Miniprotein binders against q56419. Designs and how they scored, part 56

Target 1, 326 residues: q56419
Amino acid sequence: MEGRTLEEVQEEVFKRHGVLVPKKELEDLAKALEEAGLLLTEKVEARLKEEEEKLKRERPMRLAGLSYPEGEREARAFLEAFRASYPGEGEEARVLLMPHLEPSRVPEVYGAALAALEKTPPPERIYLVGVAHRPLKEKAAALPVPFQTPFGPALPDLPALQALDALLPFELFNTPLAFREEHSLELPLFFLKGRFPEARVLPLLVARRSPELGEALKVVLRDFPGLLVLAVDLSHVGPRFGDTPLTRTLAEEARRRDLGFLERLAEGEPEAALAFLGANPTRIDGVEVVASLLPLLRERKGKVLAHRLDLEAPTLSAVGAGTLVL
Below, E stands for the ipSAE of ESMFold2; O stands for the ipSAE of OpenDDE; V2 stands for 0.75 times the mean of E and O plus 0.25 times the DockQ between their complexes.

## First folded at step 7 (miniprotein)

Design p1 (at its last look DockQ between E and O 0.04; V2 from the best seeds 0.00; counts 0 for: pae E 8.1 > 1.5, pTM E .730 < .8, SAP 81.096 > 70, placed apart)
Fold by OpenDDE base, look of step 7:
Structure p1 (fold): chain B 326 residues (1-326), chain A 104 residues (1-104)
Amino acid sequence: as target 1 above (326 residues)
Amino acid sequence: SMEEKIRELAEKLAKLAQELLELVAQGADPEEIIKKMEEFIRVVLELYELTKEMNNPEAEYWLEMTIELVWEFLDAFIEGNVDDAVELLRYIAEAAAFLAEALS
């Protein structure tokens, strides 16, 4: 890298991502990059730095025009169509578990979430807890900036975020780049912002179970009441996830795990839900989120509104999605 | 021993990650990159199965993260988004490094 030492790169990677890349691996990488023309790496680094600086101000839409419409009018029609895909009625939610899977794959599950939101009084704030699909420096993170949506920016609740940070044993505002492409927040936020345009948001990501997060949130929720949303998917089975192609037996096991998990949550027994999964052989996505939020899920009775195991035909794999109100 | 096998696989994973970066950097044939990525995925999956038995939540997390990032890389690569693909390869390398640490 013209002008940077490997040590500087190592330090920067460590500072940005909390990863200490071994020097030898960096040397080999640097050599490979030098041989390949450093231009791509320098461009990527410059871009990442620029993006990080932008994320200090706002989080732009990444999936507009792809997963959902960019235009407000079309976005509203999108919401209505998804709501229409679920024929049932919702229930008032204090806690909402909903998917973050590509909406077109599980429209009725998102429809069920919308149905629940229809029965939910507009919250002052939404605690939106997603799954980190990027490395985090800490077990959990938040991005205290506006998130762009077709319905306008979702504004952060800075006082509540600060209160949460103050109660955590780690810096909550870490790894801003992890939020840039994170769909586990963006997709649910589309539906939430569309339904509750005036609600402030606490965008949270969980990488690893953090009991501290749940305890801190329990305290924060007393002074800063709001809707808690768990944006999580369920089972991930098939070749994409290391299994054989989807069979009836594998699908039945995935459904059993998904429903067994959701039902125990609906009974107010989140520890039992986690115990039921054991080693989580079907790779339920939301385990770390639920494990982090145990204090907020205990003794809350609710209802499973929808579930689907959706086949991705090209890979013969499937992902579970569900909607639960607590 | 299972521990020795895990260590060997972790070393192999690190090597494959490097080879992938080299291939991308060199502008290698997409087929070669995909083939190398497939090998990488196989090693990740094998590690995943072995680590489940060891009850190492940290290693499991990094394995899952690595798998997700690999798929995102493949998508970006197939779509011809070279910038995103390179970025994702960096994340894969980082995740692999964390995994190696978690398995040490």
Scores: ipSAE 0.019, ipTM 0.333, lowest interface PAE 6.8, mean pLDDT 84
Fold by ESMFold2, look of step 7:
Structure p1 (fold): chain B 326 residues (1-326), chain A 104 residues (1-104)
Amino acid sequence: as target 1 above (326 residues)
Amino acid sequence: SMEEKIRELAEKLAKLAQELLELVAQGADPEEIIKKMEEFIRVVLELYELTKEMNNPEAEYWLEMTIELVWEFLDAFIEGNVDDAVELLRYIAEAAAFLAEALS
């Protein structure tokens, strides 16, 4: 990432807003930012350029020792413990919805995903679609490099990624740094790589709904069949997310919306699932991914295997997570 | 101590991010916004210099996330994307709060 001149900032603000911002205000702000930013850009740019160049070669583990064990033997035992947290049987998945919430908060939800993977023939590749927690330069992005895991590197499916890039009206490989800390890919990938060690991966992020992505993926999946994984969380309610304190009524509403959303997806009705949420008052973060992937979700019926709305007692807030197979 | 200094800076950054968000959302006087931004950037620079001295993996994770969010905020602002810039200030405040919690 590179800084820009004052003229470039003025032009870009005008272009995006269609009006010339009051000149003195913009000049004063740009001057202050330039003075402080000389030090920031010199030091931060050097570090970010180094990190970006590393990310063009591989994506290292960031949550080993925090969310899952670093060593392979311990990591395999960890997977078995999570599978045991869900005593039921899974179903074969062509599409799997699973969370990216901290695994220790929803062990049976990840266990249900493992149960589904047990019933799923090893795919040649996994389309792993997460939620961008940092802005992307476009509506969606990919990072075509190995993602390190305790089970070895998850190798990218370069031909499928290149085919996808060619079909999109924007450059798919557009924001490498957004992947550096992106847990919505790393956490599900730990479980997926542990079960399917030879599958290649298409690591994808959605920031804003992209109908173009869904149409392109429909074409790519015909030529490059694989497992589609929506790595998304559900409701986010309570003060940490801008609500009033969590009440019984808010928690019940969040559960109702989570389950209603999942049930409609399970009936092969993704448009109805989105419509059910309306303005999305409980902030289900899966909506932008589902809205992007409509062509891949229509008419696919399946089953909700697990759901939990997990309470964050210190923040009086909660996050929902679920496992759905289609 | 270094960890106490980082904790104090992280709490200050979270507070500054919230104050800046409020000023921008209210359309406050440009001079006030600029002064707050200068203070905000000074705290970010201090935190950045301390990344080499971290010996706390959880705090290092949140510090790196906070710093990257600040860079993305500045990039969004330079490109004139006010909506993204405001949302990034919310993320910055949250990440800085988690950093402070990791050090308490």
Scores: ipSAE 0.015, ipTM 0.275, lowest interface PAE 8.1, mean pLDDT 82
ESMFold2 (binder alone), look of step 7: mean pLDDT 79; pTM 0.738

Design p10 (at its last look DockQ between E and O 0.09; V2 from the best seeds 0.00; counts 0 for: pae O 9.8 > 1.5, pTM O .782 < .8, SAP 81.347 > 70, placed apart)
Fold by OpenDDE base, look of step 7:
Structure p10 (fold): chain B 326 residues (1-326), chain A 104 residues (1-104)
Amino acid sequence: as target 1 above (326 residues)
Amino acid sequence: SMEEKIRELAEKLAKLAQELLELVAQGADPEEIEKKMEEFIRVVLELYELTKEMNNPEAEYWLELTIDLVWEFLDAFIEGNVDDAVELLRYIAEAAAFLAEALS
């Protein structure tokens, strides 16, 4: 793409932020960065290019040995332990909402997801929709390459991905670097691949609500049926997220928001779920994902299997996690 | 310790990222922005060199993320994509803060 003119950049910054950065200042900054950072920029560019080229072939594990075991045998034992942490039985899922939080923080929530997966016939493909914690060039993106797991590579469903791309008003295959470290896909994928080793995957990220994505996926799912997985966390409250330390009142509000959101989704009323959150004062992570997938969530009845608000004691902050089957 | 040094650098990086955002928002003198950017780049380079030796998984995650975001920022900046660059600076500030926290 031909580099935007400094004037276009200036206009965009003004439109988005109400700040007019003088063109000369931008030019001087660019020049200064070129001079000061030529070596860095060259190294960075070379490294970025190398990483992008790697991501054209596969997405390697980043959290193996950290969040989950690298070895297959140990990984299977890990799955069994997480399943055992949830004492209940699951239900068949056509849509699964599950967390992407560090598994050790909310084992029973992941256990509930595994319980649901036990009752779910093996899908041909999994639409795995995560949250972009990095900027995307478009509202949503996909990476059409194998994702490495301890259970072998999760292979992309290229035909389904291509069908989806063809229906979107933007290029789906954008911002490959956003997938490199994105845990919102990697952590759920561990559990999904472990349970359904033969399923192909559509790894999707949502940065901003895209109604187009939901409509396109609705069409694609007709011709390419599969399990839809929303890999989202719930409330984020406390000092890490700009609040006061966690109090009983704040925790109760977070739980109220989380459960109210999940319950309305379970009733097949995703618009009501979004409306219930309003300005989202407890910062439910999955709002943009749900807002993008409304056509797929409407009128689907389901059940909340698990919920936890997990305290991070060092920061007196908490993150909500839930498992919902639709 | 190496971890302490990385923490200090991460804190500094987070601060510098925020300061850069503020300078840009205020329409500060290009020379001031330039100087701050130079300092920012130096901290990034030092962090990058130290990443190769770190053995803290959580910190390593945030460090890698921080470095990746910095690369993306530099890429966006070089390409003249200021919107992305500004957004990436915010993410760098956050990631660097988390890195610092992970090492505290």
Scores: ipSAE 0.006, ipTM 0.270, lowest interface PAE 9.8, mean pLDDT 84
Fold by ESMFold2, look of step 7:
Structure p10 (fold): chain B 326 residues (1-326), chain A 104 residues (1-104)
Amino acid sequence: as target 1 above (326 residues)
Amino acid sequence: SMEEKIRELAEKLAKLAQELLELVAQGADPEEIEKKMEEFIRVVLELYELTKEMNNPEAEYWLELTIDLVWEFLDAFIEGNVDDAVELLRYIAEAAAFLAEALS
């Protein structure tokens, strides 16, 4: 709204869509934004600056002792147990799709990811692309600091991150606080760091699809080769996610959409995978990441190694998770 | 409690954002979109007023960012970028749902 009066906003919406947004509501929105910024500046800025200063140095573990063990020895045993949960063999991955759902809920899905990593030559770096669960200022973001794990710090690949930032039409390092509690990076990273202790990481979040991100990553990966990891979950269905109670029909539809999506990705057809979902009625979490990364997924064939739609009995809801290698 | 009222409004906001998303995506009657838009904006403002009374800097910050996202949605809508407008509404709905869960 920079450079527009409230009357211009109202007029433009009306001319474009025939929709008249009430002037009073627009005035109140503008006042709320201005007032919030002025009233909270001292208190909020001081606290946010403190949290941001901590994040300038590192991103600490938030889920140690909750989702995975805090100690290194126990953490290695944890990895072995998860690998054992998947009896199959993996395949070499240039791209790996894996979940970020609580590991104990989908052990064989994480086990399949470990099986794929066993077949994958240790990469110099990992492009770890998760889903932002807190708002970002831009479509995507990164945090260029060490992420702590029980296996030691996962160090950022600063040259690759800087190259990526330079190619984007927005600043990549835009919302540090969104990373503070972001499990979509922390949970997959535990498994990745455990298997590739020397790999550097590009910790990336997508909030909204960004074709610019995918095009930029295609260029960066040419000069900075590495493993691309899509750390995404699949369907989200049931009352916790705004649906009616979970029924057999909804669960069957969620499974069908999860598998259809993954299978089309495995055929190297990411546009077809997105088209298959249409309006995405089961809220597959990975859509925005896949839509951002199309240039990196096209014509890359592979295999779906695992899938589970995990039921949350207390909430009468379910979340899907899968493992795909390309 | 005030937290319960804010939680209920955040849930309502998430629902309204999703409903507005569907209307915009379908190309619904402008008067129907207009009415839903008005309801949506009113709930954002009510939630903002209640959150100001709460001493929780994190919730206040996320709500301020949410208001900024509403303005980004209006920009996308003005530009006729329906895809971006729909994506912003989805993001707002997710942010509102997250706020409601954080207060639970």
Scores: ipSAE 0.013, ipTM 0.543, lowest interface PAE 7.1, mean pLDDT 85
ESMFold2 (binder alone), look of step 7: mean pLDDT 84; pTM 0.821

Design p11 (at its last look DockQ between E and O 0.03; V2 from the best seeds 0.00; counts 0 for: pae E 7.9 > 1.5, SAP 78.164 > 70, placed apart)
Fold by ESMFold2, look of step 7:
Structure p11 (fold): chain B 326 residues (1-326), chain A 104 residues (1-104)
Amino acid sequence: as target 1 above (326 residues)
Amino acid sequence: SMEEKIRELAEKLAKLAQELLELVAQGADPEEIEKKMEEFIRVVLELYELTKEMNNPEADYWLQMTIELVWEFLDAFIEGNVDDAVELLRYIAEAAAFLAEALS
C-alpha cells in the first residue's frame, strides 16, 4: 500500500466492491506491518545466523511428536505398524525410491519400503537424496553432521561426503539452513535409521537437476558402496498447487503420470521416464532428482511395490507417493 | 499455555482465510464478506500482538509473511483482481498453518 493513505484504501475498497473495510482495522494493520517489518527482519536474521551455527554441529529432530513418536520404544512400534500395513514381500534394493509425504497419509507405501529394506543386506552407508523445499545456493547440497532420530544419531559418512564434494564443480556444503526444516530427509531417515541403525548417511538435497551430481555419485559409490535412496513424492495436483479442485479426470491423469513414470524407471529407462512426463503437468517432484541421477538409474531394472495418490481433503488437492526398488 | 493459545489462533486464522477465500471466489454478498474480513483482520492483529514478544524466528517469519500477504490481498481486492485475491488468501491460509506448526 505504498502511496496510499489508510482512508484511500478504505475508500477504494468501498468504491470498487461495496465493502467497507473498517478504518480502525486498517490503522492497526498499518502499525503492525511497520513494527513487524522492522522487528522481524532484524530478529529473523540474527536468529537464523544462530540456527545456522547450530546446524554446523548437528541437525535436530523437527518432526518428533508430530509425524513420528519421540521415544525409541514407541518409535520402534510405530515402524513395525507401518511394515504391517503392507502385507507383501519386498525385494532387495540397490536403489530405493520412497516418499517423503507425511507417513500417516500413505502407510502402505512406507510399509513397502520397509519390506524392501528387510530383503536388503545392511549397508555400510545410505545415500539419502531428497528434494529441497527451501532454495539452495547451488543445484544440490549436503549437510555433513549427525541427524538426530528417535533411534539415535544418524552419523554422516564424512569420507564419502568429502569425496563427493571434491568431484563437484561447486561447493557441496553450501546451504545449512535449507536442512533445518527439510522433511524430505527427516521422514525417510526415520524409517531408514530404524532398519539400519549402524549405517552412516550422506544427506543430500537437490533443488535443480545436476548431471554433475549423478556422475560424481557414480564414482563415489564405486569406492564407498551403499544403498541409494531417492526420497521423492510424485504428482501434486489441485488448488494447493495452482489447479482447479481435484476432479476424477485430474486424479486419473495424475495416477497415469505417476505409474508411467515409475514403470519406465523400473524398466531401466530413466530418460524415457522423464520424456513421458513432458512438461510435467502434474508436478512430480521426483523429476529433478531422477534427472540428476541418470547414470545410477540406466539399465537398472526393478519393480514398483506400491503407489497411492493421496487426497488432501482440506485443500481439495492430492499428492502421489510410490515405492520402487531397482 | 500461551503457545497453545497462539497455535489455536493460528488455526483459526487459517480457517478464516479459507472461509473468506470461498466468499470472495463465489462473489458472495458484500455484507457477508465485510463481516468475515473484519474477523480475519482482528485475528491477524491479535496473533501479532501475542507473538511479537516470542523468541521464535520461524513463527516470526510466518507472521510477517501473513501480515504482508494481507496487504497484498487488500490491493488485489481493491483492483478487482479476484483471481489474485483468491490466490493470496490461499497463501495466507498456508502461512497460518505453518505458523501453527512452528508453535507445536
Scores: ipSAE 0.013, ipTM 0.372, lowest interface PAE 7.9, mean pLDDT 84
Fold by OpenDDE base, look of step 7:
Structure p11 (fold): chain B 326 residues (1-326), chain A 104 residues (1-104)
Amino acid sequence: as target 1 above (326 residues)
Amino acid sequence: SMEEKIRELAEKLAKLAQELLELVAQGADPEEIEKKMEEFIRVVLELYELTKEMNNPEADYWLQMTIELVWEFLDAFIEGNVDDAVELLRYIAEAAAFLAEALS
């Protein structure tokens, strides 16, 4: 790429990702950065430190008013509308796989999750396992603080979290800043808290596969029973993710991979599900989570309730989402 | 090898992210920042082209994360959210470093 102008690079980025970074915006940003001077990095560091200190007490909502309503009344109406988007009935879940994609993109998939939750007795606690979209210091992490929701705070199960930490070969309570804006926890938690207001939560993030996590959780679940929720998306295909624009062939392959993965999980064969994906060419989001939780997924029979491959038109890319009850 | 090339690009990206942070911290002139940003984007594009060539699962994880963080950075940058952009550059530097490490 030697000799390309910024404009050429910009055009290429746009063509590939649908993102225009106007030169003017770069210039304006540069000026703004100049005006802010030495204070920017120092301010950011100070802010991050402050945010980290706040995360010792609570995790505030980040997507309220954006992805879901901030007000409780409106939030309840939101839940009802999403439930209504799924015409079927749910099944009782001991393990629930659900998406963390923007809810408006896959309403019926979230609706299916809500349908399953309707058939699920209120758990004492929810093990909510999301995907880390920020670097973690360890393979997995937890944040042992209240998570704010429109329905009130989701309170952590400290005894269960402590029990889990004690069984892991690494410090579970690491990288608190990774939780600050992590949507893979916040979005599912909205639906979970709305349905089970009294349930305590174990908010967990997985970055890289940790067999130790699954083994530890298996032990913890014996003494601290609860609902296991895998908050994961499925295939990520198209220019945003390094592919050509979505074609029928690419979409069919994504669906094949998604459904093949979910079906094998529904059969109680998580190793077969992982093996089926191989190198994961369609980039199923939840593979590290599933790989970490194998002991909890083995031999559990279930049902796929919903699946959608949702097109993001501006980037000609698509993301798969599914709901599975085990 | 392809993995070696990706490793080198990841190291370069991590370095460029840090240099951008330093330039911002120093109140560098817009031209210097622009030049460094151009270099940064070039490396990103080269990494992006090699995304399908990755056969190491751990490295692939970090590569995907790095790319996603770059998109978030660009969004924040376009929106003029300097604080978020700076924060995201830090994460890019970290993720790219992990990518390089995974391929070492």
Scores: ipSAE 0.329, ipTM 0.732, lowest interface PAE 1.8, mean pLDDT 87
ESMFold2 (binder alone), look of step 7: mean pLDDT 84; pTM 0.827

Design p12 (at its last look DockQ between E and O 0.22; V2 from the best seeds 0.00; counts 0 for: pae E 12.3 > 1.5, SAP 86.565 > 70, placed apart)
Fold by OpenDDE base, look of step 7:
Structure p12 (fold): chain B 326 residues (1-326), chain A 104 residues (1-104)
Amino acid sequence: as target 1 above (326 residues)
Amino acid sequence: SMEEKIRELAEKLAKLAQELLELVAQGADPEEIEKKMEEFIRVVLELYELTKEMNNPEAEYWLEMTIELVWLFLEAFIEGNVDDAVELLRYIAEAAAFLAEALS
């Protein structure tokens, strides 16, 4: 909508889709968006520029006090409680698949991740690959700034990020605003930083499958070894996602796909995992991430530590979450 | 209550987003899309106006997210990027559901 008048927008929508959006409603929406600082007006542009400039310095917490405690002491107690929710023991991870779902929904799955981290020697750096829930200018992106956490800032590994950028056919440092509210990085980072306070981080987002990313990371990991973390959710089923209310059949299908996906990954067969999903009818969140990281997942055997299909009762929808160690 | 009303609207928005998603993805009749789009926008506006008067940071957060996604959706829709538009409608439904949850 940048540089277009509302009339031009209305006309374009009509030309392309045969839909005439009422001008008044568009005007009201535009006003609301402007007031919200989301429409590209001069004021909004200035605000966005300010936000971008802030993101050149740091990424502040957005979910502190909501999804996790803001205070360090309380945050540590939070970690301990989540760890306690998983009764098992973990395994050493070179690759960790963990959720980015609201922690309170799947505590034992996060607990399993913590259990794995307990068995993992402190890495020098963590490659944290999340899912872009907003459009990116490129297939993938990174934000090379400190991410704030209750445990202090997670500092970027600039040398490793630069090495990665140099190997990619696109600019890695794109779409900084996509990171501002992205929970797929913030939530797992809470747990990771809490466990490995000295580890540097490479915060990465994937919007679309990028085989180039996996190949580049494979090279970078040789010179810059670290823990690879896939912060992904699994199936999304129910009315929130376009399905009928959750039924036994739908839940069984979701679980089957989730577990089938994770099990094939655990066997070191990521291509088989993707093939197993086909058209991905239950909307496994992590498909594009896995598809991007195939070179790093091949022939790595591991173990599924936890899985849950969590019901959101108010919407009769469910989201799958899992923890996998490779 | 105002919170209850906002919750109901958020739930309605989530539903409308899904319905609109289906219509857009299927290439439905423009008139049907138009009607659904109008209803969709009205609910967004009503939610925005009502929430502005509330002091609920969590609800405000999810509303802001919803509105941002609506903007992106409109951009994608205008550009004729159906795939992105459909995906964004899904995210709108999710954000609206979180808004509803924040007010439960």
Scores: ipSAE 0.022, ipTM 0.437, lowest interface PAE 4.2, mean pLDDT 86
Fold by ESMFold2, look of step 7:
Order: sequence, then C-alpha cells, then structure tokens
Structure p12 (fold): chain B 326 residues (1-326), chain A 104 residues (1-104)
Amino acid sequence: as target 1 above (326 residues)
Amino acid sequence: SMEEKIRELAEKLAKLAQELLELVAQGADPEEIEKKMEEFIRVVLELYELTKEMNNPEAEYWLEMTIELVWLFLEAFIEGNVDDAVELLRYIAEAAAFLAEALS
C-alpha cells in the first residue's frame, strides 16, 4: 500500500487525542515510517526480482539439514527409517494422499506413504498437488523448473505442464515466488523422488478451489498418465489456529472429522467428504485441493493406511496427518 | 547479539500492538491510547534502524510484512476506520511474533 502524508498523520493524532504532539517529532516519525515503507518496498522488490530470476532456472532445497539430510547416502537411510516406522503393507495407489507436516512429527504416516509407493509401479510422472501457503495470483499455480533433492533434481514434465496450461482459463505459471519456501511440495517430494528417481514431476499449488483445474487435469492425465499425489494436512486445532486451548473434546472432534473425511474419500465419495466437514471448523487444509480435484476422486475406492493427530506442546495445539490410497 | 536484540524488539512490538488492541477495544482514555501509540511507533523506528544488516530471508520477509502492516494501520487509523485499525493491530502482533520466531 501507499503511505499517508506527514500532515495527515499530524492532524489525526491532534484531532483524536486533543493533545499537542510536537510537530517536529511527528514529522520525524511519519517521515521515518514513510521512508522505511518506501525503502523496504524497494528492497523487497529488488529481492523478489532476484529470487524470481533464480526460480526461473531451478528450485533449491530449503529444508535439507533441517527436515531431512542433505547427503544422498544419509537421505536414503532416512527414507528407509521412515518406512520402518510403519510396520504394515501398502497397497497400489493411482491417487495418494499424504501429509506435508514436518516428517519427524508423523513418521508412521510418511512410512505408510512409502509402503504404498512400494506397491505402486514406477510412474512416468507425478502430479504433486500441494497447498499454497503464500498468496497466488490465480486459484492455482505451477513452477516448470527442476526441484533439487538429495537424490538429484526432480525434472519437470514440460509437455504435460504446457498441456495443462493450455486448458485453463488462467495462466498456470503465475506466481514463481510462492514456490520459494513451499514445504507442501518439498517435504513430500523428498519421499517421492527417493522412491521414483526417474519420474518427472508436475509441481502444483492450490490456493483456492478451482473446478477448472480438476477438469483440466482429468484430460491431461489421460494423455500423460501418472501418479496423482495430494500433499495435504488435516485438522488444525488449538490456540495457534484461533481456538481455546486443546482439550480432550476438541482433540476428539478433530480426530473424528479427519477420519470421517478420509473414510468418505476412501469410499469414492469426495462430495460427501466435503459435505461431512461443513464449515470446516477444525480447519482441514486438504479441502481446497479435494474440492479442486473432484473429477479425479469420484468413484475411486481405496483405504486409509494411517492417521495421527500430532500435539504441538509449545502452542497447546495439534495438526492431523493421514495417508490414503485410492 | 543483533538478532537477539531484533527478536526482543519484535516481541515488544507484538505486545504493544496487543495492548493497543485492548485499549481501543475497551474504549480507554485517549491519553492512554496516545501514550501507548507513541511507544509503539518508537519501537517500530528502532526495529527498522536495526534491520539494515539482517541476513536472514525468513526474518526479512516477516519484518517487511510487519512494516507494511504498520503503514496500513496508520492509514486506517487516520481515516477513522476503527474496526479496520483493530484488525490490523491483530495482524501486526502476529507478524511481529513470526519475525521473532524466525530469529530463534
């Protein structure tokens, strides 16, 4: 936004409070705030332009050494440790729902995803659909560049991305900077690239539900078959998310909503899953992705492999995560 | 350290924003609101002066978001949009808290 003039600030402070604020001090304050806003806007603009130019070539790892190991050997051991956290067997997936929550918080949920990938024939490409945590210029976006991983670069499927772009009523490659820090793609991609090192990727973000995206993807998937991955978390409850402190009642409600949502998806009834949540009072963040992808989820039956509502003790809050194969 | 000082100022700014929010919401004396506003603005200026050499992209993002929100708050306050000003104070408190967290 644009700043106000010095005189406007002086007048409002004087009028509202009825005190004599020294003109010089108010002038200094207003000028400093205006200059700070203009200077920070220029610095932000220059920084965003620089980062955008870098993102036109590649998307670097941001979480290596923090959420997963940087070195390939250590990364493979890490991957296998997560698989071991889930002692069961997976099932083949045409569609996989998996979390993007910090992996160490829900190891068995990521392990269940790995178990499903073990049963899944290596796809030519992966449609990786995450949740935008930064605003997008449109309802959805993609970034058609290599995403770096400890297992090598995940290469974009440019023909499939161009086909998708051509079918949408908006430009698909619209917000490169939204991908810079987007963990909803980076964290699942670590696991996916580790298991399918030769698969190309369509890295997609949803900010707001887009029925057009689902219809377009249905067409693109017929010509460019691959694995569809919904990289989404479930309930967000507690004070960090605007609730009272986490109570037994709130936690049980979050679990019931998470599992009821996943169960209905597993029955091939995505509209019923959304209707079950109503106003989404526990803030399941998968709803916008599911609502966008309805044509790809209808009539696909499957199984919930894992679920966990994980406590954030410092914030007295919790986040749900699950693994679903369809 | 520089980062610890910036974190402490961000936490102070978040607290001052919350205190202003409460004073405005309860209809406190104008003198109380003005004094708190002056302290709030002085902390913003001190925080901005310290950011010149920050080398932490996440913290830079939240700092610049905080500054932009302060400008929007001043615009709403001058226009007499009390409800908007109160809402912006909530956002400022949150952005400053995220700035402090980014420096942990």
Scores: ipSAE 0.000, ipTM 0.223, lowest interface PAE 12.3, mean pLDDT 83
ESMFold2 (binder alone), look of step 7: mean pLDDT 84; pTM 0.827

